# Designs tried in a protein design chat: VH-VL binders against Protein cereblon (ohgt). Part 4

Target 1, 230 residues: Protein cereblon (ohgt), of Drosophila ananassae (Fruit fly) (b3m1f2r157to386)
Amino acid sequence: LSRVPGVDYLEHILFPGEVLPFMIDGSLFDDEMPGLDGLIFGVGFPLMQPPEDNPHKLYGVTCQVYEKGESGRQLVFYKSRALQRIVINCDDIQGPPQYIARNPTSKCFSKVKILPEYFLPEPLKCVDMGSMSRFRDIPSMRDKYRRYQLSSTPWPADACQEYAYEEIVERARKKLEIHKIDTMPRCPIQLSFWLVRNLHLTEKMMRLTFLTDSVNTRLQLIGSTLKEES

## First folded at step 1 (VH-VL)

Design g6 (framework fv_gevokizumab)
Fold by ESMFold2-Fast, scan of step 1:
Structure g6 (fold): chain C 230 residues (1-230), chain A 123 residues (1-123), chain B 107 residues (1-107)
Amino acid sequence: as target 1 above (230 residues)
Amino acid sequence: QVQLQESGPGLVKPSQTLSLTCSFSGFSLSTSGVGVGWIRQPSGKGLEWLAHIYWDDDKSYNPSLKSRLTISKDTSKNQVSLKITSVTAADTAVYFCAHSLEYSSSWGEFDYWGQGTLVTVSS
Amino acid sequence: DIQMTQSTSSLSASVGDRVTITCRASQSISNYLSWYQQKPGKAVKLLIYGASSLQSGVPSRFSGSGSGTDYTLTISSLQQEDFATYFCQQYKSYPLTFGQGTKLEIK
């Protein structure tokens, strides 16, 4: 992903679905601003611990520009939205940044690894294992059911009960403004990111919820915050 | 925000192949648990489910139409396509695409729908 | 295939009424049931999933209940914007099937 001045680094964590507004001073680019409409770029979080303590790698997100406007003769306003969690390898940056401003087909970019979002159906009901058999009996769900069985870590019975999906949603409704509740997604993956964006979590909890590839674990961490940590 | 929009030919002759495209935004079909389905509605009649495709490329088809249906996705273009071969007048309907999610007690309901595209099969 | 039957194809009501729409499955669907609202010229909207769970953004006057083969959608105090066609859908097994719809009209 190409670097854009002032947007490749944030002092806070940005989660998928979150809006990142920014402005660029066109005076830095002679007579013409490079076209950024629809641009996908990487945003790194240097305040998060690097993967495996490697300082040449950063956790981050991909962002896509979806709106553009001008705030003055040489000031351009952009709105971007975070899409996916990534790991940025700073050693893979190719070419000089000035080359991009003059030639938009340049090869100056950084390779990123897109991090997966894993979700195991029925993990919050693991004390009633019989309900999981329905996925096994549906032909299109059979492979998903087998994969979930293979990837599953045994859950303590009380943990499953305490972090029931419906209970998490109900607790969140009590802490959020009515207009925010109206935007709450149903997809557990999107809900997990939406809850982090809309609840006032500590920096420690934001780091933990960002670092996990398991949606079930992310929801469990959020649920614990709603019960004991507000 | 999740949005879906169908596009199709409008008119198709009997025995030809009908190709429909669903273009979407606000979600990725590479995200675990996400799927897109196709549903149709003939004039003055009820809804009929046709096919479903999931994030892991798992596909489901209505058994009564399975031999005629092909569903596919292009994640780079945010599109899902449906092809129906050997169309007849019975295939005249409004065709919808819709977002779905897979979790615990919800795996085949459709939470956001496109506006629908009318397809008429006539000679 | 599981057949979904809505015994009432049309129902007349007045604003402020309590309205109940029924849906019956040909076999037990274990609460894998959704309710949809369809208005002419507008996108279909999900109201209820899992037989009784309210979709985000849907007014609290809508509620779902039932178990096994018999399910109901209730509107506790009908509003002008609620005049529409309502469909139930099962997702217990493939193929996914819908009821034939119940049109709610002004009395």
Scores: ipSAE 0.000, ipTM 0.391, lowest interface PAE 21.4, mean pLDDT 74

Design g7 (framework fv_gevokizumab)
Fold by ESMFold2-Fast, scan of step 1:
Structure g7 (fold): chain C 230 residues (1-230), chain A 124 residues (1-124), chain B 107 residues (1-107)
Amino acid sequence: as target 1 above (230 residues)
Amino acid sequence: QVQLQESGPGLVKPSQTLSLTCSFSGFSLSTSGEGVGWIRQPSGKGLEWLAHIYWDDDKSYNPSLKSRLTISKDTSKNQVSLKITSVTAADTAVYFCARVTYVDTAMVYYFDYWGQGTLVTVSS
Amino acid sequence: DIQMTQSTSSLSASVGDRVTITCRASQDISNYLSWYQQKPGKAVKLLIYYASNLQSGVPSRFSGSGSGTDYTLTISSLQQEDFATYFCQQYYSFPYTFGQGTKLEIK
């Protein structure tokens, strides 16, 4: 695989919240070591290339430097954390072919699309079967009510159930060790990524959970995995 | 002088969880900048970095194994533990723990003091 | 991932010889490379860091050189205790990767 300027390649999927450490040679900057505090850079995943068979698009994450170490003048250590899912369009990359980790103050940069995280706090709910009885008295609705009564009673009991966010949380609590549960975030968006990072998921499931823009869908996929294994 | 010593079950059955403990002396994870990592070596093969943990409880995992690995520390006992879930024959290796020093970044991600290693065999 | 290749898996030498062990990275690692020594029944030892810096307590007969993708470890006058397996490691990019090792054996 060819390297894209300004972007690091990672063969495995890195989810928001994960740490990616790196180092640079501080001596390259003479009398002033550049501040990388807050530096944001891109990391692409060849494994997550879009199914369009488009060689110019790559899924990835943005990473932000949050911590520095020190080693005299020659080596400077940095810790970064993945923040957002992105799509990298390789045709829009600017600057000379350099890796950010090697020369983070270079002019090399890439244009990326930040992928949204959608969360609906109230998932779909079952239709109240009692409210359907009033249709019995309307001639044009009587046949609809009869069909509903014949086809929906007693089926499907689970199709009308509210998908409980709390159910996923409780299933995860049973599967994860106590010390991990103490780090569980309360925000559903962060929780969905935290669960992927801390559960044993297949590569296929990791791909599916990364690609969805819906937090509700990601949690449902995770919940399905927990139900099958529990 | 820094010393590290690994301990583990020696033999583990496939699909079980492998638990390893590193006990050390000569440094403390209550000291800013100190860290401990785990590296493994299958028979006749090269070394593979697995995970590390620092004094501030910051943890890093090899991405290829992330979903199966859990690293933790007990600062009061001078111990770092690694758990590997759902083991297979591919996890048969000598497991080493080693010191990673954060405040001297020249020592970070190269390991200055190592334990002698503990052999773990995964078989039925 | 960056692949670290030590093309020679085994090397024979005599005490007093000058020995060179090579390591090649699949991409430029800008000197972020360490060398380790592994002896049977002994703990692994760090010898060299940042391609050419000698670790404290390591004999001066050991030296590292190289840049870009090609690096070498040199032992200027081989001693009996130097017969061991030597590994290189890159720490330029995550995840950190090691070479497969070069075993130094008595000729």
Scores: ipSAE 0.000, ipTM 0.379, lowest interface PAE 20.3, mean pLDDT 72

Design g8 (framework fv_gevokizumab)
Fold by ESMFold2-Fast, scan of step 1:
Structure g8 (fold): chain C 230 residues (1-230), chain A 123 residues (1-123), chain B 107 residues (1-107)
Amino acid sequence: as target 1 above (230 residues)
Amino acid sequence: QVQLQESGPGLVKPSQTLSLTCSFSGFSLSTYGVGVGWIRQPSGKGLEWLAHISWDDDKSYNPSLKSRLTISKDTSKNQVSLKITSVTAADTAVYFCARDLPYGDYEVGMDVWGQGTLVTVSS
Amino acid sequence: DIQMTQSTSSLSASVGDRVTITCRASQGISSYLSWYQQKPGKAVKLLIYAASTLQSGVPSRFSGSGSGTDYTLTISSLQQEDFATYFCLQHNSYPRTFGQGTKLEIK
């Protein structure tokens, strides 16, 4: 398990790639404010409980500070960007909850587990992507399950094509403003999070897309939302 | 808040079909990564996993019993059912259902269980 | 099928003792192992999952360790309410399989 300095709490889901601005009151420091450039810290989502309703676990993201600016007297504005999905062990959070102004400067560390992003290239586009997200859950069965999926797909070839990467991108282009399309990433992992950030998804769909470790499943869920009748 | 309750016949005759129902509250089988499993325990013996059904209707069965087992769900009623065909005295056991969380990096497995229902197979 | 072996079917101990219960898999299970507690007439309770992660609400005197094929449940200071049957479960592959159980009895 990796460690991050401090943990802040956010009432909504923040996906990788999103900007989290925050301000620090300079008066909270004796003289010189600590340098925060490049600092990675944790952000947890109290309203997104693990499926097991475990109060000692919290879904979240790591955020890295990338910009500093001025905002009023003694208020310093920072911009951070979410990088990776994590789970935070709340038993490892030191002390009572603190305001964001103090969390990034904490020398206490919280243990976090970085959640992986799995992407299977085109050779697997004709399998049921909903089931593919479970390959990591049963390592000893992965090869057998994968061969089964490839030889006994429940999806007709045309339906598999509907969830192919290229077709999802084309569907998204029909719903998005041209200036946003210009910022569309080439990496499928980044694209899956970019689509969630830029499409108006339901809260349920946002939770489902955050919780999956499979990029293929995330893109399939997004693709289902892009269909007019699903 | 999460609760599961098994129901079934107290007594069933050999060769007949045993039908069990698990009614639950505090969670939904529409939720991503959530499932329900069935487990049994003969008197004085160990636990035996029987079957699983997940939110996406994915079903798994114990291979030793697979030809006799059928698991199904009714998401609108918050119920999961298990059928065992051609029962014998060896099927006499306490039957449990449990919430099963096999998906995700925090694979908990079966975290909340019902109290169990005793089924006796005798003529 | 993966076979789960708890070599001790019954163990006698006194309140305050440090108790260890072992579980061995017939093949590597990548820490996909849970520990359960069963008391007569009560619901089965999850204690530990992912070999070493304590379930919420479970007392800190319980801990789990191990990797590969060998796993251990430890109770650091046994309490009266801990006399029960303990069993392990692997969920690395289907079918899921339980150990035969270890009954912890008053000495």
Scores: ipSAE 0.000, ipTM 0.403, lowest interface PAE 20.3, mean pLDDT 73

Design g9 (framework fv_gevokizumab)
Fold by ESMFold2-Fast, scan of step 1:
Structure g9 (fold): chain C 230 residues (1-230), chain A 121 residues (1-121), chain B 107 residues (1-107)
Amino acid sequence: as target 1 above (230 residues)
Amino acid sequence: QVQLQESGPGLVKPSQTLSLTCSFSGFSLSTSGMSVGWIRQPSGKGLEWLAHIYWDDEKSYNPSLKSRLTISKDTSKNQVSLKITSVTAADTAVYFCARMEYQLLYGFDYWGQGTLVTVSS
Amino acid sequence: DIQMTQSTSSLSASVGDRVTITCRASQDISSYLSWYQQKPGKAVKLLIYDASSLESGVPSRFSGSGSGTDYTLTISSLQQEDFATYFCQQFNSYPHTFGQGTKLEIK
């Protein structure tokens, strides 16, 4: 149960790095309202609800308050930033749960699982270890050739995933305004969320990019959107 | 190293006000998500939660005792205080203060050793 | 208020025994339950949080289980230092409420 309108559940999807401004009416408090600096709270997205057989599981983000402003009429403005993707109220999540406030003023809490961000910086090199053993004991085979064959040309090449990371960045630069490009992060994890925030993605693509734990997959999904529009 | 220590009067007469102080170290109650609460235990009985104070100075009270309870903090001294008005023999108990990291809500992860308060004439 | 009931106020056991202590809530507490150990003259110690998660520094012989309204603390091989009083506490709603305690005594 939330006492702050509009911050407990959002009708749209927030990605890490997005700002969530909100206002608190002092009449919602019995006592004087203190500052909420640094408070971390959870925000859920009904749009990310899993299949109907798991109705209590809800996707969302953690948000942290970083700035406040005041009005003499007890209206207080806060700015928060989304930090991490989470799952709310899910009993089947492995690992230790975290307890996060449901909103900035609530003493109600929910079990959450912070979702990981996996990034593989290089394409996986596929090596057939069985085939290479055939060269181990051949007296006429030079070590240099044997080692070269193992390390320089994986087989089969098309079985190894190749991430068009640089191509995705280049296509994004062509679609975005210059002032936005100046804020583009270098970290692939942050970049994947920055791209979602600054590109006009369909609701389907926003859901798909939110749900994946793989940064590489998220970037490929974004790249597919850029490819079909260019 | 987190430590909490209670201090109180030991003996209080009926109808008087009981004042308790919790002094702590190893953490700050100005840290977002941090809280300190008071719990009491009458001899041979269970634990009863009394009140909580949070980093943002919000307070929660046990509804059965709310009219008699006042919790406050002094962040410069790293202290939390509890006052209970109009005490009776039913308030005779060991009083504990304990830390709870509000956003984790694991329970009370560090406790003081307790201070015995006897209400008697 | 949510009432927490421990089925026994005292339990006798011997070193090496498997001991189970039960706790029942008057309403669903969604596994927001912690277990504590209290020894005379010592600070109360948190053993288990979130019904089944072992607190850092607590021996692996302690475990928690349960859901909804019914919860159990298990000590798989009782040691001499485990003779103490054990309390459950719910964190689902305010006021936070404790069970009455189960005193584990030497047989």
Scores: ipSAE 0.000, ipTM 0.419, lowest interface PAE 17.5, mean pLDDT 75

Design l1 (framework fv_levilimab)
Fold by ESMFold2-Fast, scan of step 1:
Structure l1 (fold): chain C 230 residues (1-230), chain A 121 residues (1-121), chain B 111 residues (1-111)
Amino acid sequence: as target 1 above (230 residues)
Amino acid sequence: QVQLVQSGGGLVQPGGSLRLSCAASGFTVSSNYMSWVRQAPGKGLEWVSGIYSGGSTHYGDSVKGRFTISRDNAKNTVYLQLNSLRAEDTAMYYCARDLYEYYDSSGFDYWGQGTLVTVSS
Amino acid sequence: DIQLTQSPSSVSVSVGERVTIDCKSSQSVLYSSNNYLNWYQQKPGQAPQLLIYYASTRESGVPDRFSGSGSGTDFTLTISSLQAEDAAVYYCQQYYSTPLTFGQGTKLEIK
């Protein structure tokens, strides 16, 4: 099955921290149902997978409803926030289910695996920060990598210093509006997703940053983009 | 930089076997979808086999049951075992890396130099 | 299996001219807003080189005179203002489903 029951599909990637507004007809609720306040549900992105190669896997996020309002006679408006990256499992995948997500437009449930966010907070050497050769190998970054080599900062010997946490923060500060900078998270995990949400990245870079489990890798990919843009 | 260096081709009789090797440098083969693509002399390209980062394998209909793709993560090398070879398998065999990591099969951005396999009686 | 049909099989054009190569798929290769179709260039004696992925996204380092268009089943590679170094065989490829398949190729010769 290429479509996973109990999960809504989006045409684009939704990152943790993003708001997903939606409306439903209030008449679809039973009198016994308390509504959707605080509901956690799954949202999938079929964009990441050709159906035949891996029909039973779908990447996505969990979303939690945090605000409710009325927008019409029986229409109820909800705001939800994406929380965690997931892969949606079929019953054929062995192992204990990590979470069960409920689709707000369906009474069905889907089993999901929550994807980890790995962060190494205090690397001791440049190699501990991740590979700079990976940036060269990404098509959208190859030309920028070559231009970066022509700058006053040598690549890759000093690249680890250029992509230190503080350096990424300072480059983002120069590119983003003042009111947005005040909302920038202190946690590196949340910062990595916040940067993706607030910077205009190519679709391919969005996929790459979504699919990595390494926060350090995600931050370095974003940092390289910030470094090379004027 | 990224490089794929191939070896293991040669002349073999019908029914024979060969093992092709593709040694990678500048990236980790276990992180990318890796493929073998062949080209018969004067003909077009034909996809032969692929291996996902997770280890699952796929084959073209003409080679299913005869060819086996594998990798050695410690050696950062991808292999193609050719068994029960036919005259029709005569081709230049290319090793190719998929554009992105993590199951995003989107195109082959780096190719090996090619290895000639000739099957003749 | 998805079959890709390229036309023409061969063309001969002059430097500075525009050339269009078509690729028709036996079924749609559109999946969630992306067309899973690539274009490759192969020069004599060399391995193929990726030009375009997702039907219209140009690979890094590829000159802007190369462009891809189309959606679903009908795709086009356009080379504007041909240069002598563009003489090659061009292939379309789908990666929508396995087995991955290529078109038969279009040989481009420059007069």
Scores: ipSAE 0.000, ipTM 0.409, lowest interface PAE 17.3, mean pLDDT 73

Design l10 (framework fv_levilimab)
Fold by ESMFold2-Fast, scan of step 1:
Structure l10 (fold): chain C 230 residues (1-230), chain A 123 residues (1-123), chain B 111 residues (1-111)
Amino acid sequence: as target 1 above (230 residues)
Amino acid sequence: QVQLVQSGGGLVQPGGSLRLSCAASGFTVSSNYMSWVRQAPGKGLEWVSGIYPGGSTHYGDSVKGRFTISRDNAKNTVYLQLNSLRAEDTAMYYCARGETYYYESGGYPFDYWGQGTLVTVSS
Amino acid sequence: DIQLTQSPSSVSVSVGERVTIDCKSSQSVFSSSNNYLNWYQQKPGQAPQLLIYWASTRESGVPDRFSGSGSGTDFTLTISSLQAEDAAVYYCQQYYTIPYTFGQGTKLEIK
């Protein structure tokens, strides 16, 4: 998506995965309200510091409407979810900023760049084999350890991912309530955004974790914050 | 149409047990956070227990160790087993559904409630 | 545990008037983007009904005379044009952390 219908400004930062509910007053329309099911729109954050290479750019997210409900004769309720981080060129914003719930029929489009999420799974040599190394030193277990090594299958990507961030997950468990931990995703990309959504980060850390394109860096920044609070 | 139909209440002596049931229709209980909330006669609401889609269970301090929440996905029903009942457990017990959002942690407003079932512990 | 304190505990007003009910939390129920604070209405002999969630989002089917406001620790439910059917007990509730807790309730009586 190089263009999205309209660009709305939000006073706080939304990370991918967050829900943005909104209501539309039908009295704002002379005719039948347009269908918004599945609509993808842009939301910009004036709070975010623009990229150093272009001070006219604005950070934001794309949001997609996934649910609609009726709330009285003229009031329509919508639920949308943030999907992707974007950067918006302010020179390409058509007209004044508007919240989508106020003008969903706007045909103004903004040129946006979708920001990538880079994740490098930890290499096999970084996998904690410490528990297995304990058995190397036990004479009765050395033979079993060697057989285990020879019979072990190559690790699938999902297994490597589980070990890659074990320490961060354990630190988060100490900081977060048990009921929130039950909703923790295993995907490192989603985990990085889930952690930001559920931790009370300083404004500086929220900006830093939003601005990085590296999931590994985002997780390390979060992990550093958790370590300092221990 | 979302509906929660409760059953299993009654009069019990102190130290007794009861099993409350909450039968759901119009949605799947395994896909939502399901909760029990009670209200003593003339008093306010107190959250008692909840079960996440993944099966994790939680309890209020006043009932921990005595009450057990469970569900039967095949019957689309949530249960609350009440053991070692005390006079202060006398209340109307409500089953409530927590709406689940994509990638949302927390955010479980109780949007649908059962009709309630009265538990009276005589003392 | 998070404690929620409502004020007033009881209020009596006439049809057509505006009423406000306050809810104060012992700690913030704000998480980056949302306030995890709900409002419920309970009429005598009935189960509670969700009115407002995320502090200010009106539940589907709830009349527009009901509105919620506030952030962090201080929240308000406003009924802008009171109707006879609004006589009920109103509860705030936080779903920020377990155990989930409710305010003590505010009884609204219509003269």
Scores: ipSAE 0.000, ipTM 0.421, lowest interface PAE 17.2, mean pLDDT 74

Design l11 (framework fv_levilimab)
Fold by ESMFold2-Fast, scan of step 1:
Structure l11 (fold): chain C 230 residues (1-230), chain A 121 residues (1-121), chain B 111 residues (1-111)
Amino acid sequence: as target 1 above (230 residues)
Amino acid sequence: QVQLVQSGGGLVQPGGSLRLSCAASGFTFSSYWMSWVRQAPGKGLEWVSGIYSGGSTHYGDSVKGRFTISRDNAKNTVYLQLNSLRAEDTAMYYCATEYLPTGDYNWFDPWGQGTLVTVSS
Amino acid sequence: DIQLTQSPSSVSVSVGERVTIDCKSSQSVLYSSNNYLNWYQQKPGQAPQLLIYYASTRESGVPDRFSGSGSGTDFTLTISSLQAEDAAVYYCQQYYSLPRTFGQGTKLEIK
């Protein structure tokens, strides 16, 4: 349940691809402080409390500054974009720890573990080739059917996965404005996060979709909400 | 050049306390991770504790709850507070510098000269 | 915790000979094509000195007779032509996770 000092905390989950705008008082910078352009910093979510058996494991994202402006003499406006899911100050997650700025104004770093995004070949749906077996019983087609011998062969896992992915995309298109559909990513990893950002999921579903390392599982969780609402 | 100068060791009775100091010069101290590694007489190296540039700390299981690592960035110094000392804590204690963006400086270099801690009655 | 086991515990060899020291990890220290395994040399009365990082990359100033190899869980430090100055204790160390851990050390004597 503890928070890491100096890490910016949001009330809501921030997914990769989201823009996080912020303002800084320019008087906080000394003459030798590095500029913020391209700075990568960490953002945590207090809404996603760690399990009681691991109270110090906090979840968040890395954010990178990509644009700056000025709103007044002493206030500077910045835009950042969330990039990767992280665990903050956790030693048990596989992989070496990495260090990123605690916040945009900090000279200190927090220990983080970057959470991987896995797109493993796992069948979301499978179909049999049984429809082709009807040709076995037609005398004029019997020899041709035997040459192809496809009726008892299951689809490859990759084909089943691709089918389910396209079905989820089609259902999402029916719920979204056309102008938003034009911004839909083609990369499955980015698509999974884009769908969460644009489909107004419940807090429970946002938590589940954030916590999974599997893109296929994330897409299936999203697909389940589309089935129930349709 | 980067230098680490250690102090604060000595002889203490079981149950006693000592504070070790490691003063750094020649680099931007606040950007570096600092560690303590100990070596009992005639034995191997054991990592004891680390403190990151942001102040986060970690400890080896044998010292957790008894030792406290801290840093003072204004003084370019890292400290190791040794409490509830036992005979098996007798060792040469080294401080060492790490820089931790992963991939840049993922090793112990340089090391301090070492500080002897002896726990006996 | 990741446990590192070195073999042999000690070895005595003559100047000009080749020696190999093995280090076995209780779990893989391979992440994103890098092995987070370092080798240190400690001479009597001195602090340890870095020899090799990322299992096979030699530190600047370290003679080319020192080389590291291996991946995942099995690693080897090789000294191809021993010099008298190489008498020391050698330690492997993993930088994959906290807590940092060292092997028990291999004592190299020359005579």
Scores: ipSAE 0.000, ipTM 0.404, lowest interface PAE 16.7, mean pLDDT 74

